VH-VL binders against NFX1-type zinc finger-containing protein 1 homolog (znfx-1). Designs and how they scored, part 12

Target 1, 210 residues: NFX1-type zinc finger-containing protein 1 homolog (znfx-1), of Caenorhabditis elegans (e9p860r1531to1740)
Amino acid sequence: RQQHRMNLTISDKIVKLSFYDNVTDAENVGLYPDVQGMATNLFFWSHTSMEESPDEVSWLNKHEISMTVALVKHLLKQNYTTNDIVVLATYSAQKNLMYREYANVFGSTPDSNVIPVETVDSFQGKERKIVIVSLVRSHRGGRENTGIGFLAVANRICVALTRAQHGMYIIGNGAYIMNNSELWNKIVNNLRRSNLIEYNLPLKCVAHGN
Key: E = the ipSAE of ESMFold2; O = the ipSAE of OpenDDE; V2 = 0.75 times the mean of E and O plus 0.25 times the DockQ between their complexes.

## First folded at step 4 (VH-VL)

Design w6 (from r4w with heavy chain Y102F; framework fv_rocatinlimab)
Fold by ESMFold2-Fast, scan of step 4:
Structure w6 (fold): chain C 210 residues (1-210), chain A 123 residues (1-123), chain B 107 residues (1-107)
Amino acid sequence: as target 1 above (210 residues)
Amino acid sequence: QITLKESGPTLVKPKQTLTLTCTFSGFSLSTYGVGVGWIRQPPGKALEWLAVIYWDDDKLYSPSLKSRLTITKDTSKNQVVLTMTNMDPVDTATYYCAHLTFEWGSGTYFDYWGQGTLVTVSS
Amino acid sequence: EIVLTQSPGTLSLSPGERATLSCRASQSVSSNYLAWYQQKPGQAPRLLIYGASSRATGIPDRFSGSGSGTDFTLTISRLEPEDFAVYYCQQYGNSYTFGGGTKVEIK
């Protein structure tokens, strides 16, 4: 199989190793530019902040909203536009809260100046230059483990992780997700071996390179 | 080097409120992956967890004691305070505070403990 | 609440012998978030093992942890005089609960 959408780093580190064997990259994907202001085109920005739920069916992670706002703000200062970036939330409750927060930070006209926030399901069949994924589900010990729900569904995760052309940034609790899914165990271990998962975001000074 | 030390009254009368302070050094409770918990041990009996406060100010309490317990932190003073209301002679125990760390793949566990402070509840 | 049952309550052995301590959970312990502590009279507990099998800093290799789900074991391969103490298991996958303890005493 050939793929024409994804940056080679994303294809090699996530898709080929986790979902597909023997996929070949079309020549055009090797020509995509590096994400400006970022030291890498693929990164898992990890944390240990707890999820919350009003009803045990809807899930939120407020810390991930703050992380996502910070990353979007940085990318907009690198001359990316709202047409270049999408945030994918794995839960509708997270999407709704995130959209409200972004309207407060970025938009006096939310429809034109706010970054798009979509659920994975609503973004099926679409693509963006830069995709930020908020995983939401988190457990660090001490609280009941309610599982990873949506994140255990391989097809949905495959959709989420294949939408980016130039760069993908995943925000989540890497240790928790890795320990509660064989698929995520593979993904996170591949990222760890390549130094693509950390608690601090790998920013790059445009003028100085690092 | 991580150190913790408990302080507070050694004698409490029935129905009074107990306030214990944990003073620590060698870490900041604002650092990701750090927490402080309280555990007690009645003389000759097993350990019993009471409460924990995490770096993000999240709090957990023992379900059986939740209505009696309050845990707070003062990051600037390197202190965590536990308050327990309506003390009873059965609450006589050595009270410990302990450092909690997050480790990749291993979760949040207690690794360094204070020496403990004996609190006796009697009239 | 997950209840941890430790067995035996008391284990009487001589220095040089192997000690095997059991900890059984009433429900599966998420992510094998289980720790073992050593406590000597008049002292605070000391962490030995976390994550079911990872040795804490400074703990001798004669201490090892194993198990998963509901059944966990602490093994001391060759008892030294300083190893005679009370041992507690503790889960942290759902709240924090301690077992009742196993006393390892000199025969």
Scores: ipSAE 0.006, ipTM 0.540, lowest interface PAE 9.7, mean pLDDT 83

Design x1 (framework fv_fasinumab)
Fold by ESMFold2-Fast, scan of step 4:
Order: C-alpha cells, then structure tokens, then sequence
Structure x1 (fold): chain C 210 residues (1-210), chain A 122 residues (1-122), chain B 107 residues (1-107)
C-alpha cells in the first residue's frame, strides 16, 4: 500500500508500527508543511481527569472538552480555518457536549462557521489537514463489560489515527489507556520514546521562532 | 428529521425466533446508542438491552440472557433485535430507542421507533 | 437490580389541577432518572432527563425534582392532552429499570 494522506511522523510513529506491515509513503507526504504554532505535528496531550456517564452506555469527559477548546482557539489564531480542522470524538455524548460548548465559546447558528465535531465512525473515508481526537475513557465506571470500549477495537482506532494530513493531536489519559490495551501500550511507548506525549501542549511562538 | 422506523408486525409460533429491525434515518446509526424496550399488552415498559454502535458493546437484561441478540448494520443504518425460543409471554410491542445524553435545552432528542407488535400463539 | 416503585398506580384529576407522581429507587441512583409519557397507542416520549432537566419541546408545565432515591414528576396545570401513562426510568446502572407506571385520567 502506498499512502498519500498522512504526514511522515504520523505514518512512522503510529500506523506502520501499530497497525500495518508493508506500508510505503508516497513522495509528496514528506513535503506537507509543519503545523503552524505547534512544536510537533503529532502529539498526545495527556491528562488524568475522569470520565462521566449519564446512562452507562454513553461516555463523556468534560476536561477533554476544555483541552480541545483551548487547542482549537490556538490553531484559529495561527490562521487555520474551519475547513482545515476536525475534532473526532469517540462517543456521541462527547460530540454532542463539545458542540454545545463550542457554541457557547465561539457563538453560532446551525449554519455558522464552527469547527466540525464528528464521531470516528461518521468520519470514515474522509480526511482533514488537522485532526484532534478526544479519547474520553479515563477510568472504568465500575462496569465489568465496558473496559475501554471503543478504544480496544483496532479497526476503529486505525480509522481515528489515520485521518490527518498535516497534524494529529490526541487528547486522553495516556497512563489509563496504555494499562488497559496492548495496542495502546505499543502506541504510547512509541510516542514516549519520541518525546511526543506530555501533560503540557508543545506550543511554538511564531514571533520568536520557538 | 431524525426518525426510527421499525419492521412490521409478526405472528410466530412458540419455539420460533423473531428478528425486528430499526432503520435510522436523518442521521448515521453510529451517532446513537440503540436500546430495545418491550411492552406486553396492558403492561408497563421493560428494558431488554442496549447496543452502543461506537463501542460495539451490548448489555442484556438477565431475564433475556441466552435468548436475545442485538446487532447493527452500519452500511444500511439498521439495528436488529433477535429473540429466540419464543413463548406466549413474549407477546408484546417491541421498541427501539436512542437513550441519548442531552445537556440543557437544545436540538438533541431521545428518539423512539413506532413499535413492532410480535404475537406468539399456537 | 434496582427496583423502581411509582405512586400512585393511577389517578384522576380535572383540567387545571396540579398533579404529582412519585418514583422511589431501591438504592441510590444520584440524578440518573428520566420521566416518560406514553399516550394510548403511541411510543413513549421523554419529558425529563437527569431528574430535573426538561426535554426540548416539552411544555413548561412539566417539571421534575429529587435525587438519590426519591423523585417527583409534577404537572402544574393538567391539560386534556396529558391523558397518558407516565414512567420513571433509572439509568444509573445496568440493567436499566422502569417503574411500573402511573395512569393519569382527566375528569
């Protein structure tokens, strides 16, 4: 398979080592520009805030919504537009709450210029310059059958992590996720070795070059 | 508009199986957690189980353990509930529903199918 | 399993009356409670979620209160179209359980 969609860092650090054998990069992906205002094009912005469930089937994480809003504000100040960015939520409840929080912060009508929020499954077969993924699950809700749910399904994880052309920013509880999934243990360890997972977002000052 | 449309009424003999469908229109099936609720004639509502299409996790009420299977086909935006080894007490209207989280007053709703009557008689 | 008990099982009231229905959980469910209205021959419709939050499009005469184990649905001024059965639902833990229902008659 020859891939054209993802930048080299995303392909090298996540996809080739975690999901697929024998993936080759097309010549043009090495020429994708670096994400403006960010020190890296791939980053796992980690936290330890617990999730909530209003119905034990749907899950949400309010702290991740706040983190996502902060990142979106930063990217908009770097001259990115609503057609450049998408937020992928792993649960519909998270998507619905994110949309309401964004309407409160940025103001909107149903047809206004707001960053798209989609579920991973609804974004299948699509791509964006910048993808922000909210993983939601941070602690088991005392349910024997739930574990990390969506995040344990390799195909759905693959879809989520392969949608970005220029930059991918993952928001989640890194310690929780790696301890509850063999696949995520590999992903997080790969990111850790490359210094691509941390509690602070790696910002780059445009005026000062760092 | 978001709408849940269920398959038509069925008449089955004891020991048979029934498979009820629930077509989601106006939105993608993966946007919802689909639950199944039944109601025997003149009786109250009974939760049978729920399938979260995002998680692929399904929880069944113990009463139906081993007899019910809830599945989805995302290519056709259709959820299914199959009940086997039917008995006369399984005669009921079966509903699919999205027990969806809602925060504040807004455009997100809890949607229900119109119901499917399943009659079990010899 | 969490048992949900409603009272009364049925009631009859006149248009304009204030009506209250109570729902009790056998164990603490925080605010993970919804109220549903079912008119004859129709699918149920959610009125209240999270114990006290009014569902969009539902008339303001409906309100919910309570937390933990005791909950109340109030109809402040009963209308003829409110003829229905009303059910509480706990969604704090699986299996989800409904109350047995309260039938509301007008007149």
Amino acid sequence: as target 1 above (210 residues)
Amino acid sequence: QVQLVQSGAEVKKPGASVKVSCKVSGYTLTEYSIHWVRQAPGKGLEWMGGFDPEDGETIYAQKFQGRVTMTEDTSTDTAYMELTSLRSEDTAVYYCATLTYEWGSGTYFDYWGQGTLVTVSS
Amino acid sequence: DIQMTQSPSSLSASAGDRVTITCRASQGIRNYLGWYQQKPGKAPKRLIYAASSLQSGVPSRFSGSGSGTEFTLTISSLQPEDLASYYCLQYNSYPYTFGQGTKVEIK
Scores: ipSAE 0.000, ipTM 0.423, lowest interface PAE 16.3, mean pLDDT 76

Design x2 (framework fv_emicizumab_arm2)
Fold by ESMFold2-Fast, scan of step 4:
Structure x2 (fold): chain C 210 residues (1-210), chain A 122 residues (1-122), chain B 107 residues (1-107)
Amino acid sequence: as target 1 above (210 residues)
Amino acid sequence: QVQLVESGGGLVQPGGSLRLSCAASGFTFSYYAIQWVRQAPGKGLEWVSSISWDSDSTYYRREVKGRFTISRDNSKNTLYLQMNSLRAEDTAVYYCARLTYEWGSGTYFDYWGQGTLVTVSS
Amino acid sequence: DIQMTQSPSSLSASVGDRVTITCKASQSISSYLAWYQQKPGQAPELLIYAASSLQSGVPDRFSGSRYGTDFTLTISSLQPEDIATYYCQQYGNSPYTFGGGTKVEIK
C-alpha cells in the first residue's frame, strides 16, 4: 500500500483505523522528521464559516482559503519550500480561487515559487512531504444544507488523506461534516480523542518549545 | 457579461485630491483581485495599484506609494482609488482591470473598464 | 524593475499581410507575458496570456511565441479591424511593466 510514504501518526489515526482495520505499517513509517514549527504532524484545524456557491454546482469556502494561506506562510518561514508542500482542494472552484489568492499574497511570483494547489483527483498517485486539505463543504448561513458531496465518497477521502509523507493538515468545518457522514464522524472522533482537532492551529515556537 | 465602469475623474489642481470608483457587474466581484492601470495622454500603459479579493493585500507603484490608497467594498461591488497630493505627472486615463490567475499561466488582466480621465493642471 | 522593450513603435501594412511585433524582457520572466490590443478611444483588451495562450473569443489569426526573453505577437493575415496599438506586459515579477506599444495602421 502507501503506508511507507506516511508518518506513523497519519497511518494509525486515519488510514489504519478508518480504512484498513488489519493493515500493518511498513517498517520505515515514522522515520521521517516531525514537521518544523508545528506541535503535531496531523491536525484538523476546524472552523464554523459557511460555504458559498455562485451557481449551485461550484463550491467555495473563502474562510478556508484565508486559513490555508496563513498556514502556508507559517510553513515557508520554517524553511519548507514550494516543492515540499501541496494544497488539495476538494472542488475545482476552491482551487481556482486559492490560486488567485496566492498571487495576491505573494505578489507576481513564478509558478516555481507558488505552492501547488490541486484537486484530489488530479493529485491521485502523487505525494508530498506536507499536504494541506481544504474540505470546503459547510453550512449555508441559514439556508437549507446541501450535504457534503465529494466528502461522502469513501475512496476519494482515502486518496486525499494518504498523500502526505511527513504531515497532514485538514481544514474544514469538523462539526458540520461529522454530523453529515458516518465515516467522518468516526474520523473526527478519532482525532478528538487524540487532541488533534481544534479551532486554533497548534503552532510550535522553536525557541520556547510551546 | 463582465463589466467594469470607472468614475470620479476630472480636473484638479496640483496638490489636490480625487477619489476614483470602479463599479463591477456580471461576475462575483469578491472572488477577484482588481487593479488600477493608467495611461497618460498619447503615452503607454502603466500599472498603478492592486488589491486582493479580501482587501488583506495591497500593492503600489513606487511613485504613488504614500499618496494613493486602493480599497474596495465587496458589499457594493465597488473598487476605489483615493488619490492625494496629486502631481502633473498623474494626469492620465485610469482603468480598472480584473486580475485572474491560472496555474501554469500566472496572473493577467482579462477584463478592463472604459477608463476615467484625471487631469492635474494649474 | 523589469524593462520591456517593444518594437517597432509603429508599422503600416496591407490587409492580408503577416504582421510581427516583438517584445524583449531585460530579465527572465519565464512565459509570464500578455499581449493587449487597444483600439483608438477604447480600453485595452486581452489577446494572449502566458506568452502563447489565446484568450477566448480572440480570432485565431493572432498568435504568440517565446524564445528565451524574446516574445513575438503575430497577426497571420491583417484585417481592417486590427488597426490598434498593441502592448506587451510582463507579470513574472512585481511591479507589472508594459512595453512602449506598437501602433498598427493599414496602408
Scores: ipSAE 0.006, ipTM 0.469, lowest interface PAE 12.7, mean pLDDT 79

## First folded at step 5 (VH-VL; framework fv_mogamulizumab)

Design p1 (from n6 with heavy chain S31D; at its last look DockQ between E and O 0.65; V2 from the best seeds 0.00; counts 0 for: pae E 5.0 > 2)
Fold by ESMFold2, look of step 5:
Structure p1 (fold): chain C 210 residues (1-210), chain A 119 residues (1-119), chain B 112 residues (1-112)
Amino acid sequence: as target 1 above (210 residues)
Amino acid sequence: EVQLVESGGDLVQPGRSLRLSCAASGFTFSDYDMSWVRQAPGKGLEWVATISYSGSRTYYPDSVKGRFTISRDNAKNSLYLQMNSLRVEDTALYYCARDEGYSYGLDYWGQGTLVTVSS
Amino acid sequence: DVLMTQSPLSLPVTPGEPASISCRSSQSLLHSNGYTYLEWYLQKPGQSPQLLIYKVSNRFSGVPDRFSGSGSGTDFTLKISRVEAEDVGVYYCMQGTHYPYTFGQGTKVEIK
């Protein structure tokens, strides 16, 4: 059917190529502005930093926290507000650590900026202009005894990747996720063919003459 | 170069205990899951245990569950298998193997250490 | 447990000729993540097993291209296009999709 939420790049590269062949775009989504300060409206910011499980029941990734905070700071400098941005974490431990890091960065003043951080499941049915997704899971691979868990479930992947209106930025270990999910293998290869995945996040130059 | 060297195999009586060791080198040991696989004389291969890279998760088939304990010491680049209540049917050559899981399977194996359980 | 059945159990070969080994599983090896975790290992005389093929058809590093794997579901095949003397040994298939992980009983490949 016709989708009314997502920027054309997200619809084209994620939804149409990976989940649904017969989706069309409503006219209103073609009018969305580009994300200010970013070279693209969709990007997979890849890394190889290992996950942690300090309580042996949940998962977190401290490097992805640092990547997320850096991107949030950049977007706030582009005059985006707390109503424009959400961070989605695939694990509650990651969400909780993200809130602590926001407090460390912003909590030294009364004017603390709090970007919403939610789990993918708790954000189902919601949307934001800009969505940052932290995938968390990252190691060299394991059998069922370590599994990819949440990230292997197709409907949860679809929810995570369809929440953004204007732009979506995915933070994760591309190599790990490809080797542990055929669906993610397809998604990452689609992004790679379009130059939408790399270790360096492409930011936009403010110069007028280029 | 990746090396895995097992030790601790011995001749023991039924009901006794034995501890196997595997010394790892040539790779970052703490990044990899590890497995034990055994081969009875003249027989095929049987998976025995797997331990996650951090040591926090362990897995066993029913044939050894409750009797065998896999463990690791990442500071010493060492993998262990504690074998209690040994039976004659546990007689085998025991291999340690690097377990790349769903990426590449059991990609490097040691030479094995022989455990014989007999009266 | 998933039963892995290899045939033949013994395979006499003449160098230069093709060889084929069958492996069948008692249930589908398709994992919920979309991959099939069927692997092939070779144990040469007096040596430890070595990985040949992973995920049905991918050759591990350093494995000659005369080895190929194929199959899906419950039926899998390892082929050697031109057998060489160094290829003798026991070949095992293994499934890693279902707990517990299980091996086939082995196929002994030897010179006629």
Scores: ipSAE 0.171, ipTM 0.689, lowest interface PAE 5.0, mean pLDDT 84
Fold by OpenDDE, look of step 5:
Structure p1 (fold): chain C 210 residues (1-210), chain A 119 residues (1-119), chain B 112 residues (1-112)
Amino acid sequence: as target 1 above (210 residues)
Amino acid sequence: EVQLVESGGDLVQPGRSLRLSCAASGFTFSDYDMSWVRQAPGKGLEWVATISYSGSRTYYPDSVKGRFTISRDNAKNSLYLQMNSLRVEDTALYYCARDEGYSYGLDYWGQGTLVTVSS
Amino acid sequence: DVLMTQSPLSLPVTPGEPASISCRSSQSLLHSNGYTYLEWYLQKPGQSPQLLIYKVSNRFSGVPDRFSGSGSGTDFTLKISRVEAEDVGVYYCMQGTHYPYTFGQGTKVEIK
């Protein structure tokens, strides 16, 4: 088996560890450029802001939305376009709110530089150079039977984390999700060991290289 | 330092009502689920109620469902347990506990407040 | 409701000797997220319960390494490799996988 989609960091730190242990990397992925303006081509931007449920079925996280907006703005300044970036939401309520917010922030005309916002499910089978994943769930405590819901489903996690080519940036509460899924526990711990998860997003100045 | 202090325990007759309070400090109260656990004299532990961090969800065992109501005021860092239609078997030391269920469990407990129901 | 059954209910132990407490659940405590929410609590004489073990085998902060938890599915064990005087109290297992939360009957550990 050979994968032709994801950069070597994503492949090594996430995919081979958790999803496809017998996969090798095709030559093309080794030639991927660095993501401009970013210190790494894979990063977990963690936070502890709580989510909300408008209907006790779906969930949203307004803080994560602001984080995604900030990151998208940064990437746009690096001359990435709507064809380069997608924002994936794990929940429909998050996607819907993001959609409205993005229209407000970036414009809603076809000619505007509006970044696509989709659910993980709707983006199945698709790929993009840069993928931003909003995990949403950040609830502390609790022993609800539903747990973290969508985030606990291995196949959906796989889809969410295997859509990116050049760069992937996960936004979520790493401390929370790692305690709500063995799979996430393994992923987050591995990212921690590689210094790829923090509460601050490491950016890189293109002009200065740092 | 996490601190939980229960109050409101009293001696009451069966059928009466009582409201317990738990004052929390040393942590962001609004970020955590909270639980009540009781212990009858000389007996084991029994879960009484849990409330989510936002107060949007509450959980009860059948033994107290319909009679007890757990609530919280996050602005006051306070947890409450409204106990109605009290029974003799409700006699117990009532603990409030922080519920970090998905991480650890009931990781911090108060000292308890004694509720005695007797005719 | 998940029934939690502890054994023994009374456990006299000589200091320095090991102790073992069993806890069985009436159904699997494996959560859909892959974790098993089985906790052990210790209530020392005259004190509030305190968390010892969470998720079957993880020691909570400050818990000595002489305490260990093990098990899976419906069978769980708490072990104390060398019992000390300060270990005296009542030990409770609790399942947090299913509502309602349920405790074992408790095991009273005493020094002979």
Scores: ipSAE 0.026, ipTM 0.630, lowest interface PAE 4.0, mean pLDDT 92
ESMFold2 (binder alone), look of step 5: mean pLDDT 94; pTM 0.954

Design p2 (from n6 with light chain Y35W; at its last look DockQ between E and O 0.62; V2 from the best seeds 0.00; counts 0 for: pae E 6.6 > 2)
Fold by ESMFold2, look of step 5:
Structure p2 (fold): chain C 210 residues (1-210), chain A 119 residues (1-119), chain B 112 residues (1-112)
Amino acid sequence: as target 1 above (210 residues)
Amino acid sequence: EVQLVESGGDLVQPGRSLRLSCAASGFTFSSYDMSWVRQAPGKGLEWVATISYSGSRTYYPDSVKGRFTISRDNAKNSLYLQMNSLRVEDTALYYCARDEGYSYGLDYWGQGTLVTVSS
Amino acid sequence: DVLMTQSPLSLPVTPGEPASISCRSSQSLLHSNGWTYLEWYLQKPGQSPQLLIYKVSNRFSGVPDRFSGSGSGTDFTLKISRVEAEDVGVYYCMQGTHYPYTFGQGTKVEIK
């Protein structure tokens, strides 16, 4: 009935409209600060770059890794720390490749300084101030018992999209997932109505407050 | 612009073999499933084969299974159909089509290549 | 195999008038992923087939808005609100939900 985790934008635009009809917000979530350096606290950063799946069972998206790293770099410049941010990957192959890219971009660091990358399943029941979700699938293919895999499982979608306290940034192919899932069609259309999905990520210049 | 050009159609006797080719351009061939569809003279359309974008999965109706083999060479942007043990009922115009079936279906088609099986 | 039955098989039309083509499948085309893979194709005289409608009711890129698709389960309809001379040809429905993929017999639309 009452949620105590998510800021009002995430609760209003994701949870109440897509998953739970009668959820109310606890008073504490109305006091959360805006995410520093971002124009909004909720955004779907869309793209059309194809994923890779050489074996058609494991999935990764190198472009989403680049997008994620760029956003992580920006947030670290806003003085967020490893305790403030998590990256959720919908596939283990994506998680593993992200950790390798972190080493290449940020250099070797002690484990306590690494921004955590988790699968959605392994992060169930946990939360962070800022959550970045990499959806991976930007699917090309046939019709053989198809779905968008992990992205079609309602409980896993709900877990992935309810982990953030202050802000949530979703990276994925919006056109693809809305065209191939009725739940994602509802979610993406709601974000579009609120101007919370675009191909360009709106940032805020902290030095000017704009 | 997406283009698909079939070739290799011919007049052959029953029991013989024939290999069709489809040259693809204007898109990233290795990212798309591909299909063959045929149309007997004066008749409707019949799906013949599909191959996944990596080539790891292939699909056929029972009418051609065991006789036809779909394959692809992603380095050459080429799709193939090897047709063995040809029968008179295989006489048709054979189309190559891009298969975006998860999203759109058979969204782009070639002009077709004619296969005639006759004694 | 899923049988796809179109009616009528021949449809003479007067330009400017509406046209409607029915397609019935022998089993539900609802996929476990929640989508229905029912497509409409037009083959104009002397040309290759072209995709008009995908997933029952969505127009493919460049398809005029006079074309619309509807239906669910086993019963589907393609409508042309005002037939134009360029719309003549054979219309096929196709199901892509179940292997093997199957087409209807076609509906020949021609000016009377």
Scores: ipSAE 0.020, ipTM 0.566, lowest interface PAE 6.6, mean pLDDT 84
Fold by OpenDDE, look of step 5:
Structure p2 (fold): chain C 210 residues (1-210), chain A 119 residues (1-119), chain B 112 residues (1-112)
Amino acid sequence: as target 1 above (210 residues)
Amino acid sequence: EVQLVESGGDLVQPGRSLRLSCAASGFTFSSYDMSWVRQAPGKGLEWVATISYSGSRTYYPDSVKGRFTISRDNAKNSLYLQMNSLRVEDTALYYCARDEGYSYGLDYWGQGTLVTVSS
Amino acid sequence: DVLMTQSPLSLPVTPGEPASISCRSSQSLLHSNGWTYLEWYLQKPGQSPQLLIYKVSNRFSGVPDRFSGSGSGTDFTLKISRVEAEDVGVYYCMQGTHYPYTFGQGTKVEIK
């Protein structure tokens, strides 16, 4: 088995560890360029801001939305286009609010290529050079049956984390989710060991290289 | 430092009502689920109620369902337990506990407040 | 409701000797998220309960390494490799996988 989609870091740190242990990397993924303006091609941008639920079924995290907006702005300054970037939300409420916010921030004219915002489910089978994943769930909680909901489903996690080509940036509460899923525990711990998860997003100046 | 301080325990007759309070400090109260656990004199622990961080969800065992109501005021960092139709078997030391269930468990407990139901 | 059964209910131990407490659940405590929410609590004489072990085998902060938890599914064990005087108290297992939360009966550990 060979994968032809994801950069070597994503493949090594996440995919081979948790989803496809018998997969090898095709030659093309080894030729992927570094993501401009980013220190790494894979990073978990962690936070501890609380989510909200309008109906106790879907969830949104306004702080994460602001984080995604900041990151998208940064990437656009690096001359990435709307065809290069997709933002994935784990919940429909997050996607909907994000969609409205993005229209407000980046414009909604037909000529203005708006950054695509989609749910993880709607992006199944698709791929993009740069994928930003908003995990949403963040509260410190007890033993509710819903738990982290979507985030606990292995197949959906796989979809969410296997859509990126050149770079993937996960936005969420790493400390929370790693305690709510064995799979996330493994993933987050591995990222921690590689210094790929922090509360600050490491950026790289293209002009200076740091 | 996480601190939980229960209050409101009293001696009451069966059928009466009582409201317990728990004052929380040392952590972001609104971010955590909270629970009540009771212990009858010389007996074991019994879970009484849990409330989600936002207060939107509450959970009870059958032993207190319909009689007890757990609530919270996040602005006041306070947890409450409204106990109605009290029974002699409700006599216990009532503990307030922070519920980090998906992470650890009931990781911090108060010292408890004693409720005695006696005719 | 999930029934939690501890054994023994009383455990006299000589200091320095090991201790073992069993906890069985009436149904599996494996949550759909992959974790097993089985905790052990210690209530020392005159004190509030305190968390010792969470998720079957993880020691909570400040818990000495002489304490260990193990098990899966419906069978769980708490072990103390070398009992010390400060370990005296009542130990409770609790399942947090299913509502309602349920505790074992408690095991009273005493020094002989």
Scores: ipSAE 0.031, ipTM 0.633, lowest interface PAE 4.0, mean pLDDT 92
ESMFold2 (binder alone), look of step 5: mean pLDDT 94; pTM 0.952

